# Miniprotein binders against Peptidase M20 domain-containing protein C757.05c: the designs that were tried, part 30

Target 1, 375 residues: Peptidase M20 domain-containing protein C757.05c, of Schizosaccharomyces pombe (o74916)
Amino acid sequence: GPLNFGYLSWGQHSILEQDSVQLISHQSLLPAGDNLISLHKSLVEIESLGGNEVNVSDFLKSYLESKGLTVELQRVSSNPTVRDNVYAYLGSQRNTKVVLTSHIDTVNPFLPYYIEGDKIHGRGSCDAKSSVAAQIFAMLELMSEGKVQEGDLSLLFVVGEEIDGIGMKTVANKLNADWEVAIFGEPTENKLGVGHKGNFRFDVYAHGKACHSGYPQEGFSAIEFLLRQCVKLMDTDLPKSKLLGPSTINIGTIEGGAAANILAAEAKAEVFIRVAEDIETIRDIAEDLFDTEHSEIKVIQYSPPQYLDYDIPGMDTVVLAYATDIPYLSDRKMKIYLFGPGSIREAHGPNEYVTFSQLFEGLNGYKRMVMYNLR
Short names: E, the ipSAE of ESMFold2; O, the ipSAE of OpenDDE; V2, 0.75 times the mean of E and O plus 0.25 times the DockQ between their complexes.

## First folded at step 15 (miniprotein)

Design a0a (at its last look DockQ between E and O 0.01; V2 from the best seeds 0.00; counts 0 for: pae E 2.1 > 1.5, pTM E .763 < .8, other shape alone 2.974 > 2.5, SAP 73.143 > 70, placed apart)
Fold by ESMFold2, look of step 15:
Structure a0a (fold): chain B 375 residues (1-375), chain A 111 residues (1-111)
Amino acid sequence: as target 1 above (375 residues)
Amino acid sequence: SPERALEWAKYLAEELKEAGAKDVVVIIVVYNGETYVYYFETPRKSIYFIKILLRRIARRGAKEVVIIVTSEDPEELERLAEEIKEALEKLGYKSVEITVEGNKVTITAKE
């Protein structure tokens, strides 16, 4: 069972410690036993840089089996190393009403585990091993309280989220488990993610006919054409999303021409639109402006905005600036939430951490979200 | 139905004011039993998006289109309504009627 004794002892000793005594007292007061903090430490101490997740998946299998869960390892890759997703549930009912899910890989580089004040440092301490640990203990505590039983709740931990999303892709295609609600763990500062904007990125290649600039009637300027069409695009107000805010247009680069006295035979622009609503009409606009006798479009990225469920009373919300694995499951008929401890601003940086309070608040948040959706 | 879309337009206009929008137009497009709601902050700059949307609707064979526009600027509301009417007529709709009710305009186009 979870024991919070270490947190209280740690906080009191930190206030009263002198510099000359801190090393001896600090380490002797670290949380001990099987609890949220010790699980989080174990996860963070296992290196799981993307592509190198086997040790953390093996740890999770053993740990979750020791708690009485049925655990399936889903093979994602065996070349060059074994990479397994972890799916865990009570008994034999693989389909559950709710699934708690997060990823077990981390970004580069590895950062060692250590505690400083109220901060738990290490690569993955925030993104996303804080969510993994909090989700596991949410399930374990609800089980011990008699509030969940077979068919209610499962855990799903995937590889490769920070690299290529291959873990969740494999779940979507091959796990063959069904859920009514999925709760994804990522750093949202313990707020419900409402969604993120879509991405529409394309290159425009404009074509003209070169001639001396003193005789422009003898040619056609690719630069002039491209500039005029880009202005039309930038002068178009795109619809806003109440939840996600405005769509934005960025002409990131523009280039062309050979010399000042020559009409440009060629020009190119790179365009990135952050889409809040109606990516189809925005694509139609781009095609109307740029897929013409004088130009072509090359679509680089075309992904619609993602909207999430956030209907749990009393929980704060946030619009996300980052992408997740959610799109791989977005076509399913289920509710999808996004919630987790810590801030993305710290998560991918050289000083990644999560605080003790964020971790415990995340645990309680997951329990609340699960119980809300089981009612 | 158009009747239900009008009720939603009224509700949405009030909700957007509560959200703090200062210069907002809400455009509700109803065709083939489907309702589409768009929120813009610059009516003058939204007409190109609307024209492209209407072209797609006509390409899909919509026999009737109902467009409900709300704006706090009556001059911009009138200009937008006329631009939409002209766009619908160019797309081949034979009957395009405009009904004005305060800061709301309903444009009904039929083949």
Scores: ipSAE 0.434, ipTM 0.786, lowest interface PAE 2.1, mean pLDDT 85
Fold by OpenDDE base, look of step 15:
Structure a0a (fold): chain B 375 residues (1-375), chain A 111 residues (1-111)
Amino acid sequence: as target 1 above (375 residues)
Amino acid sequence: SPERALEWAKYLAEELKEAGAKDVVVIIVVYNGETYVYYFETPRKSIYFIKILLRRIARRGAKEVVIIVTSEDPEELERLAEEIKEALEKLGYKSVEITVEGNKVTITAKE
């Protein structure tokens, strides 16, 4: 019978949450050999922080070629390091009915791979190398089963999702491949996304005049100005959606000044707004506040909220509060799904993980979605 | 119990070795009445994680910490044990004791 790998957390938190521990076959849990878990491990162990994805792209090329796929590296940038998207398909048909796509970059900091009971930990273990691994195995299994042919299915793995979407922007503008259906891989707890919030990311640079703090009338504090404008932003009633909820603001970084006894000549903040609705109005608010005599705004990412396809019978649905690379392909006449193993709540955290069961459920989910769209 | 966790962890480690794993580092951590089991490929790969974990444990106010590590690499195991000891001492734990029994190291620390 299937060896129930009991996940060993011996404490009040029985990792055996009562939910259907799908008895993952012993062979599937072994990091040795060529299986879903070993591929996922290999991906997670390769550092691929945003801007440094070369090693994972090269790994994916070699791995997918070893499986008999045609693999293209799409150059996104070369400076300071080579950054390549990975596009893979059967034979010579670059246009396919379905594409499985996810990102291969991760947020800072890198976290090492390890297993804790049923949890596979590491940076990117959940976001989104779980999706990458599951998508690859979905294709490989469907190929082995004879269920996909040349022109049916492709894989697309992009860089820089976590930064500015430059990978998918490069796909949109230069890859010159067409699809009828795109399935995006992100942590959705193996549910179909009905929609997600947009991204409005921007940097603020405030400028002042330094002077001795004992004579503040002789200067202008960039820090004080920036703080006051940030408070105004946080106190602003931003657009909200009935479906997606409120727009939310994160002032992720703040820096500036030289010393306590000197007025700050310069200050900077990095801001991220999760946009529920009306990104244009949100931009206008930000520009009004931060494009001033004493400050400038630099837009890093501008992506509107999205509504997605979820027409697959028997799959659960979810509303997602985060944005993806989907907006960069939204002008295309294709179905767009969002689905993947793991929880976004664990993403970017110090304890990022995906469970073995989630990973295999994700694999099965992708197979189901592909087959539904190939019928 | 930590003993039962160790028996089970050893069983899994043996299965992983039979499947082709060169080494399976088992780390058992006991604090606040809870037992956690972690698996690594090498002691060296575990060091970064353990340092993060110990900071977490300290922040959670654990008065006593027991760490059991097993590895087939005795040199790296010893190095790891010393790194753990130093980390615990820096976090304010006193009476950090290391016991070595073959391929098993037990580290006990008290506040």
Scores: ipSAE 0.274, ipTM 0.720, lowest interface PAE 1.3, mean pLDDT 87
ESMFold2 (binder alone), look of step 15: mean pLDDT 74; pTM 0.734

Design a0b (at its last look DockQ between E and O 0.05; V2 from the best seeds 0.00; counts 0 for: pae E 19.9 > 1.5, SAP 71.331 > 70, placed apart)
Fold by OpenDDE base, look of step 15:
Structure a0b (fold): chain B 375 residues (1-375), chain A 110 residues (1-110)
Amino acid sequence: as target 1 above (375 residues)
Amino acid sequence: SPERALEWAKYLAEELKEAGADTVIIVVVYNGETYIYVFETPRKSIYFIKILLRRIARRGAKEVVILVTSEDPEELERLAEEIKEALEKLGYKSVEITVEGNKVTITAKE
């Protein structure tokens, strides 16, 4: 009989009301041989959570070499695990006019590959292994068509986008490759990003003094303090962009305390601000609220909002409410595009998916973008 | 089949475990259909798990199999016991717990 699947995590309580997903055997739907769908499947089936990308980078190296590309593994870190960016190009010319780039790491948790009708599910199926697969096949098809030569196009797949951008930071600082155009792969519903919000991600640690709740004057609740400061943050009028809209706040996690009858000695929150404008001011607000005698702030990610190129005729455009690795290359004098199959609304969800049509449209989109910029 | 669902649930539990995630997987058969529900960070999700269990019970699930995984033995025991108590309160009889390393299987029947 049909196998129905549901997934829920903290903060996703609405999933309880979602219809169960019927799992369909993928074997009947996958075309035989080496193709876009089979590559995408292979990528999605390899677990590549942030910090554990070694298997997917090794796979990509072997796969791309089998296609006649020169492949470099750029070591990002070796401890506790090997983490390598993958840079691939034709021949010996490391500098190319265009680079197709995406990330190969995924968010937690791993989700298995399966097909539901026209939807391909799995962690990274949308974010961003759909882009990776489509970018690879864009290059391969353009090569086979004789439309790209040595020095025209390269592929760059980075680790750790979902965490801290360490992969792209390492590219920016150490790869020593130049491009005229970079095309970033993220779920944009196959539309050109006109810009994206920045990321200000930080952890707050609040410290208090435990005591019996019947005698609150003898203690200090870290939870109460953290909650009050979080309310102040949420009530703050943050900078707004005309293009990107408002800055938005997510208090993604909150934890602390020991029992209902004890004042909490410790509390923690993980906060994510999507920055529309003026990240410096937003940081200052956060530091004012959370760098106190009772709390400390730890910045996890600091990436300003970006304005992007979208000058390709006949492609739809979109404003994106999330940041990417783009800021790490923004100091370079190059065109930067953001494009990829799938929706960011599904990307970090329990039902992450890309459709077959979106994946092929993504492939065609990348080909179009490359050819427009080689012209 | 329930057997196939359980195999798939075990597979999923292994995959999620390898990802370093604590998990609660609920396998339920009702109205001739099999349902698998996966919870990440079950400690945080325990109230939602209980809500789901109540929903499942109200739908007339005669048999429920729950897989719990945690690398923390104390958390594993805590989650297993809390889920067991929830099932018992919902009227399930013969709640059996099997412990295999960092995995607990809870089987409940009406």
Scores: ipSAE 0.006, ipTM 0.174, lowest interface PAE 11.5, mean pLDDT 84
Fold by ESMFold2, look of step 15:
Structure a0b (fold): chain B 375 residues (1-375), chain A 110 residues (1-110)
Amino acid sequence: as target 1 above (375 residues)
Amino acid sequence: SPERALEWAKYLAEELKEAGADTVIIVVVYNGETYIYVFETPRKSIYFIKILLRRIARRGAKEVVILVTSEDPEELERLAEEIKEALEKLGYKSVEITVEGNKVTITAKE
């Protein structure tokens, strides 16, 4: 249950809810100078649709160097345009105990930055430039407090998460940096992601033999076969996860046949299973039901569920409905956390936003998670 | 594990107490998984705490352990009794209170 008051100033959200809704100019809500809000604004105003990330990468290099960090741009692609991951750390030690990481690309289309009440609107304002800004300021504040030193903490910002994951894939294969803990930023409503379900999508093609429906013994109905097997699937107890809950089945489409008085010679279904546990057993079940003399399956997507670390006391947890770049690093021996401001339900849509409270709570959450893991 | 989660909850309570905070920490094991909830302003959050306990009970949690700390002995007693009463109304048959200085542990069992 996800009400998040565990590490909150009581006054911020409640005061705003008690007041009348007002239209406020951008500048009346923005604190002066270089701060979390101004960094977030700069990031959101830089268009970084997937495949067009160079300007945000260059901005981050300059910004982070101005804060005294060593910054490496990792070239992911140079054609048709330059796409660079950003890796930043103190001094010369590239391997750090903890890395804070998120992505700097956004989905289409670009949406302008503006403030409405307590909401900061714009493409990427929530997913995931809120995490990027909060992670940067978590590091900067911990540095100024004397709580992190060379070798403790790094920042990693990747391209392409929303389209193909090529940024994190290139990190996994070629960055040659080691970490004991990775904290991924995505919209989790400032709760620890405990994991996400996997995806098993497949098409079923059933084959029959047409004949007049009055003489069904002379043929074989593809539709009848497919319907019976789909019902068997829907009635099967699929593996469950104590953490992620039940697997779910969606028969998204079903089609076949030529006419009411003719046994169907062909039928097809599109099946999407959200996998809570043991994708291999689920595949065995699907093959037993559908890879037969009367049908075959075509696997479209086969991604196991992901389990994450959530062992930080006092932080609420959430099961995620969406995928991340985490699987590209899942073979490494390290702790992996997922945490960030805002809701995935607001991300990707025409009215994307994050609230001021969510940003500041996210900053404090990242500082807490870093401090916990540096002990 | 439940034992590890309780140890972390006690550690966190001591750190928050050193910062001067009143604290409620809820530890629950449900379906083999352990959940920890931390409230630094429990008086302001008391209705949310009660709603959370109702949700925990409806999910079938057979045991809930709650750690309450406060530097004000009267508030410690009031918080503990409110939480105890809420747990009893939710149907926990055994609700035990253990007092240790500025700390109260409430253990509710089905």
Scores: ipSAE 0.000, ipTM 0.115, lowest interface PAE 19.9, mean pLDDT 82
ESMFold2 (binder alone), look of step 15: mean pLDDT 77; pTM 0.759

Design a0c (at its last look DockQ between E and O 0.60; V2 from the best seeds 0.00; counts 0 for: pae E 2.8 > 1.5, pTM E .746 < .8, other shape alone 5.422 > 2.5, unsure alone 65.713 < 70, SAP 84.131 > 70)
Fold by OpenDDE base, look of step 15:
Structure a0c (fold): chain B 375 residues (1-375), chain A 111 residues (1-111)
Amino acid sequence: as target 1 above (375 residues)
Amino acid sequence: DPEEALRYAKELAEYLKKLGAKDVVAILVVYNGETYVYYFETPRKSIYFIKILLRRIARRGAKEVIIVVTSEDPEELERLAEEIKEALEKLGYKSVEITVEGNKVTITAKE
């Protein structure tokens, strides 16, 4: 007789009561009017994915002009869409002692703005519209306090940081503004970046000769070659920095071959080295290993490690393992700081957030940094 | 300042030892008026990097190269020093001198 597999009725465990997440409408705690939180909200609610920054640039222009600033839109690109950096200052002095700078583009996907307890969620809520909002309010408060004058402080918001740095590259080459101090806004948990590791990203293409795996002497495995060279890379003791720690290697992708019974004619790896020191020698190592009779290397990203200023008394410091737009301005004889609210660990996540306290601490941090450098 | 770089190298070596490194090789390189300091877990792991570095230094037209290596293993230190010497000689440096002072080897190369 047919074995009646008794469908064990998985008992409808009663979906326990939707604990009404009391949306504590912290709406009541937001001061009515134009404030740091409302500006941050406005920025986060505007989609500004890399390459589509026009709406946030236009918003910032209008907003900063309404605050009595002179605002320049620096055209980065016009096709397929308008992409503008925003440069703002008091009066007519384009050169300022200090510049507060951050990026206004965000990674994919767009995430809607919402509040959960003390957390403000949304794409760019942490990276880096928290820094943008805090930098703006730092300038506005210092202006209202009479602590900054024409020529003391400017704001620079750039497009395309998350893509290729085209915004800051355009600043470096064409803005024709000078600063003694640049304060970059990125999620640093409101600590001074002592430096960040460089980026060396490259693709490796290995070439072989396919044959039947039973007769491996008649071919050459691109996969085997690639693997052996990758092992050599991983076994290479790369330079370490006391400040930045070790250089780290990630073989992020590996692909190749056609079947288990065939030697691979082709293989590819995508490699990312976080560079603590001497990117030139690391490149030379990669070229020595992967620019061969059986392989070619394609450099995708080459950004040296950055050592930053952190000479501000009573501020905590941090080592950062990510790159920024700083390298595009590093040839300039100026102090460079890196500071901002939020954590980079949340920045590209599906639950990206900044806390209310982090925003206000960020604001106070920027004010402190500006005032220290205006002495 | 080479002396400051050596102090820095010692501090990093101590830090790495605290992290569980058994040995730490510090390499100070002076060429073209610039000083570089590198750190490695072992002399054996460092040698490939050093050979690549020396090729770069030579390509940059350095007429004089000073390399200071430190290790807690004198045998590995000596082997590393000889390999560095051979690499410099192959790169066209005619005068390569090695001075051993305890756990410190100084290699001076001149074109």
Scores: ipSAE 0.032, ipTM 0.527, lowest interface PAE 2.8, mean pLDDT 86
Fold by ESMFold2, look of step 15:
Structure a0c (fold): chain B 375 residues (1-375), chain A 111 residues (1-111)
Amino acid sequence: as target 1 above (375 residues)
Amino acid sequence: DPEEALRYAKELAEYLKKLGAKDVVAILVVYNGETYVYYFETPRKSIYFIKILLRRIARRGAKEVIIVVTSEDPEELERLAEEIKEALEKLGYKSVEITVEGNKVTITAKE
C-alpha cells in the first residue's frame, strides 16, 4: 500500500532527530517490497522453535546471497533435524573487524505473526528475530551507503541459544573466523548491556538411613541433613558487585522421604545461584556444604559473571538479568557488546511483541555501533 | 597498590551509606602482591564466605595475608576481627596481629 518510509530516514540521522510518531500501525500501510519490516515478518512467520531451525537458516542463506553476500552454512547437527548456523560476509575475506550476531531459534510455543497498533506480535518477534532483522538491515544500509567494505563487517546467526547454546559453541570451536568486535543481539530495550550475573546451578543428592521416626538414633535423616545444609547456604551473605548488584541464592525445589513416620533415606534439592562476584569461592562453599559423606553435587551450569563493553557515546546502559551465548566467545581478545530491540519481559511470554519504533531504533543503534568500531 | 585499594574501599562504603545502606562492611584481602575487595551488607553472615576464601588462600601457599575490615558497628567489627584471627591461626599462620584505627581493623597474618 501507500506506506510512508519515514522509518528509513532514521538510518541517516540519530534516533534523537527522528520521531516514532510517523510509525505506521495498520497492516494495509506496511512498506511494500524488501525492507526491514518485510524481512522481520518473513523471519517471524518461519517457525524456528529450538531444534527446528532449518527453514529459517535456508531462508537466510537465500536472502543474504540475493543481497550480494557470501554465505556459509555451518552444520551443527543433522539428527533428529538439520540445524545450521549462518555466517555471511562480503567477498572472500571471512575474518572481519566487526561481527553482528544473534540467534534464530525461539522458545516454545509458536505464536502467529500479527500487527496490533504499533506492536508486531509473534514468537520471536522480539527475541531475537528483531535483532536479526535489524542487524541485517544495518549491514545492508551501510553497504549501500559505501561505508563498509570487504573485511569490515559480517553477520553470524546461530541455532540453539534458548536450549543448549550448541550453535555458538560450534562457532567457537569450528568456524575458524576471527573478529575484533562482536555485537550480540538480545532484547535490551535498545540499551547497551553492561553485563550479566553468572549462573551456578547444581543438584544436591542427600543420602540417609531409614528407620522409625520414634527411634531416630538408629538412622540418619537425609531431609534433615539437606535442610540444615541449605539453611547454612542461605544464611551465607555473598559479596556484591558494584555494577551487577547482589548475588542471589534460590533453593528452587526440595523433595524427599517416604512417610511422616520414617526418617528419609533420600532427599534432593535443585539450587540456582545468580552470581555477582567470585564464583570460585561460591563453588567452594557449595562443595564444602554438599560434597560430603552424606551427599553429592551434580553441576548443571557454571558460568562466571560477564562484563561487557559499553563505551559508545550517547547510548544508555542496562544491567541484564538473563544469560546469553556471550560466554562461548568471552575468552577471545575482542570487544563484546550486547544490544537489541524490545524487552525480555515481553519475549518469552504468551504475548510476545516488538514495536515498529523499537525495530527502527535498533537498526540505527546497530549502524552507530558498527561505525563507531570501524573508525 | 594496597593504600589505593583501601581508599577505594572506604569511598565505596561511604557512598553506599549515602544511598541508605544501614550496615555495610568492606573487606580488603591482600596476598601475593594483589588486592581483592569485597563488600557485604550483612557482616555476621559473611564470615563463612571469608573462612572458605582464607582456606583457599592458605592452600595456595600465601606467606602473608592482610585483611582490612571496616564497619560502623564497633561490636560487630570486633567480633569479625576475632573470628578472622582465629580462622587464620587454625590455618597455621604463626603471627596474627590486629591493629585498630577507628572503624577500621587491619589483621596481618604471617606464616
Scores: ipSAE 0.343, ipTM 0.749, lowest interface PAE 2.8, mean pLDDT 85
ESMFold2 (binder alone), look of step 15: mean pLDDT 66; pTM 0.624

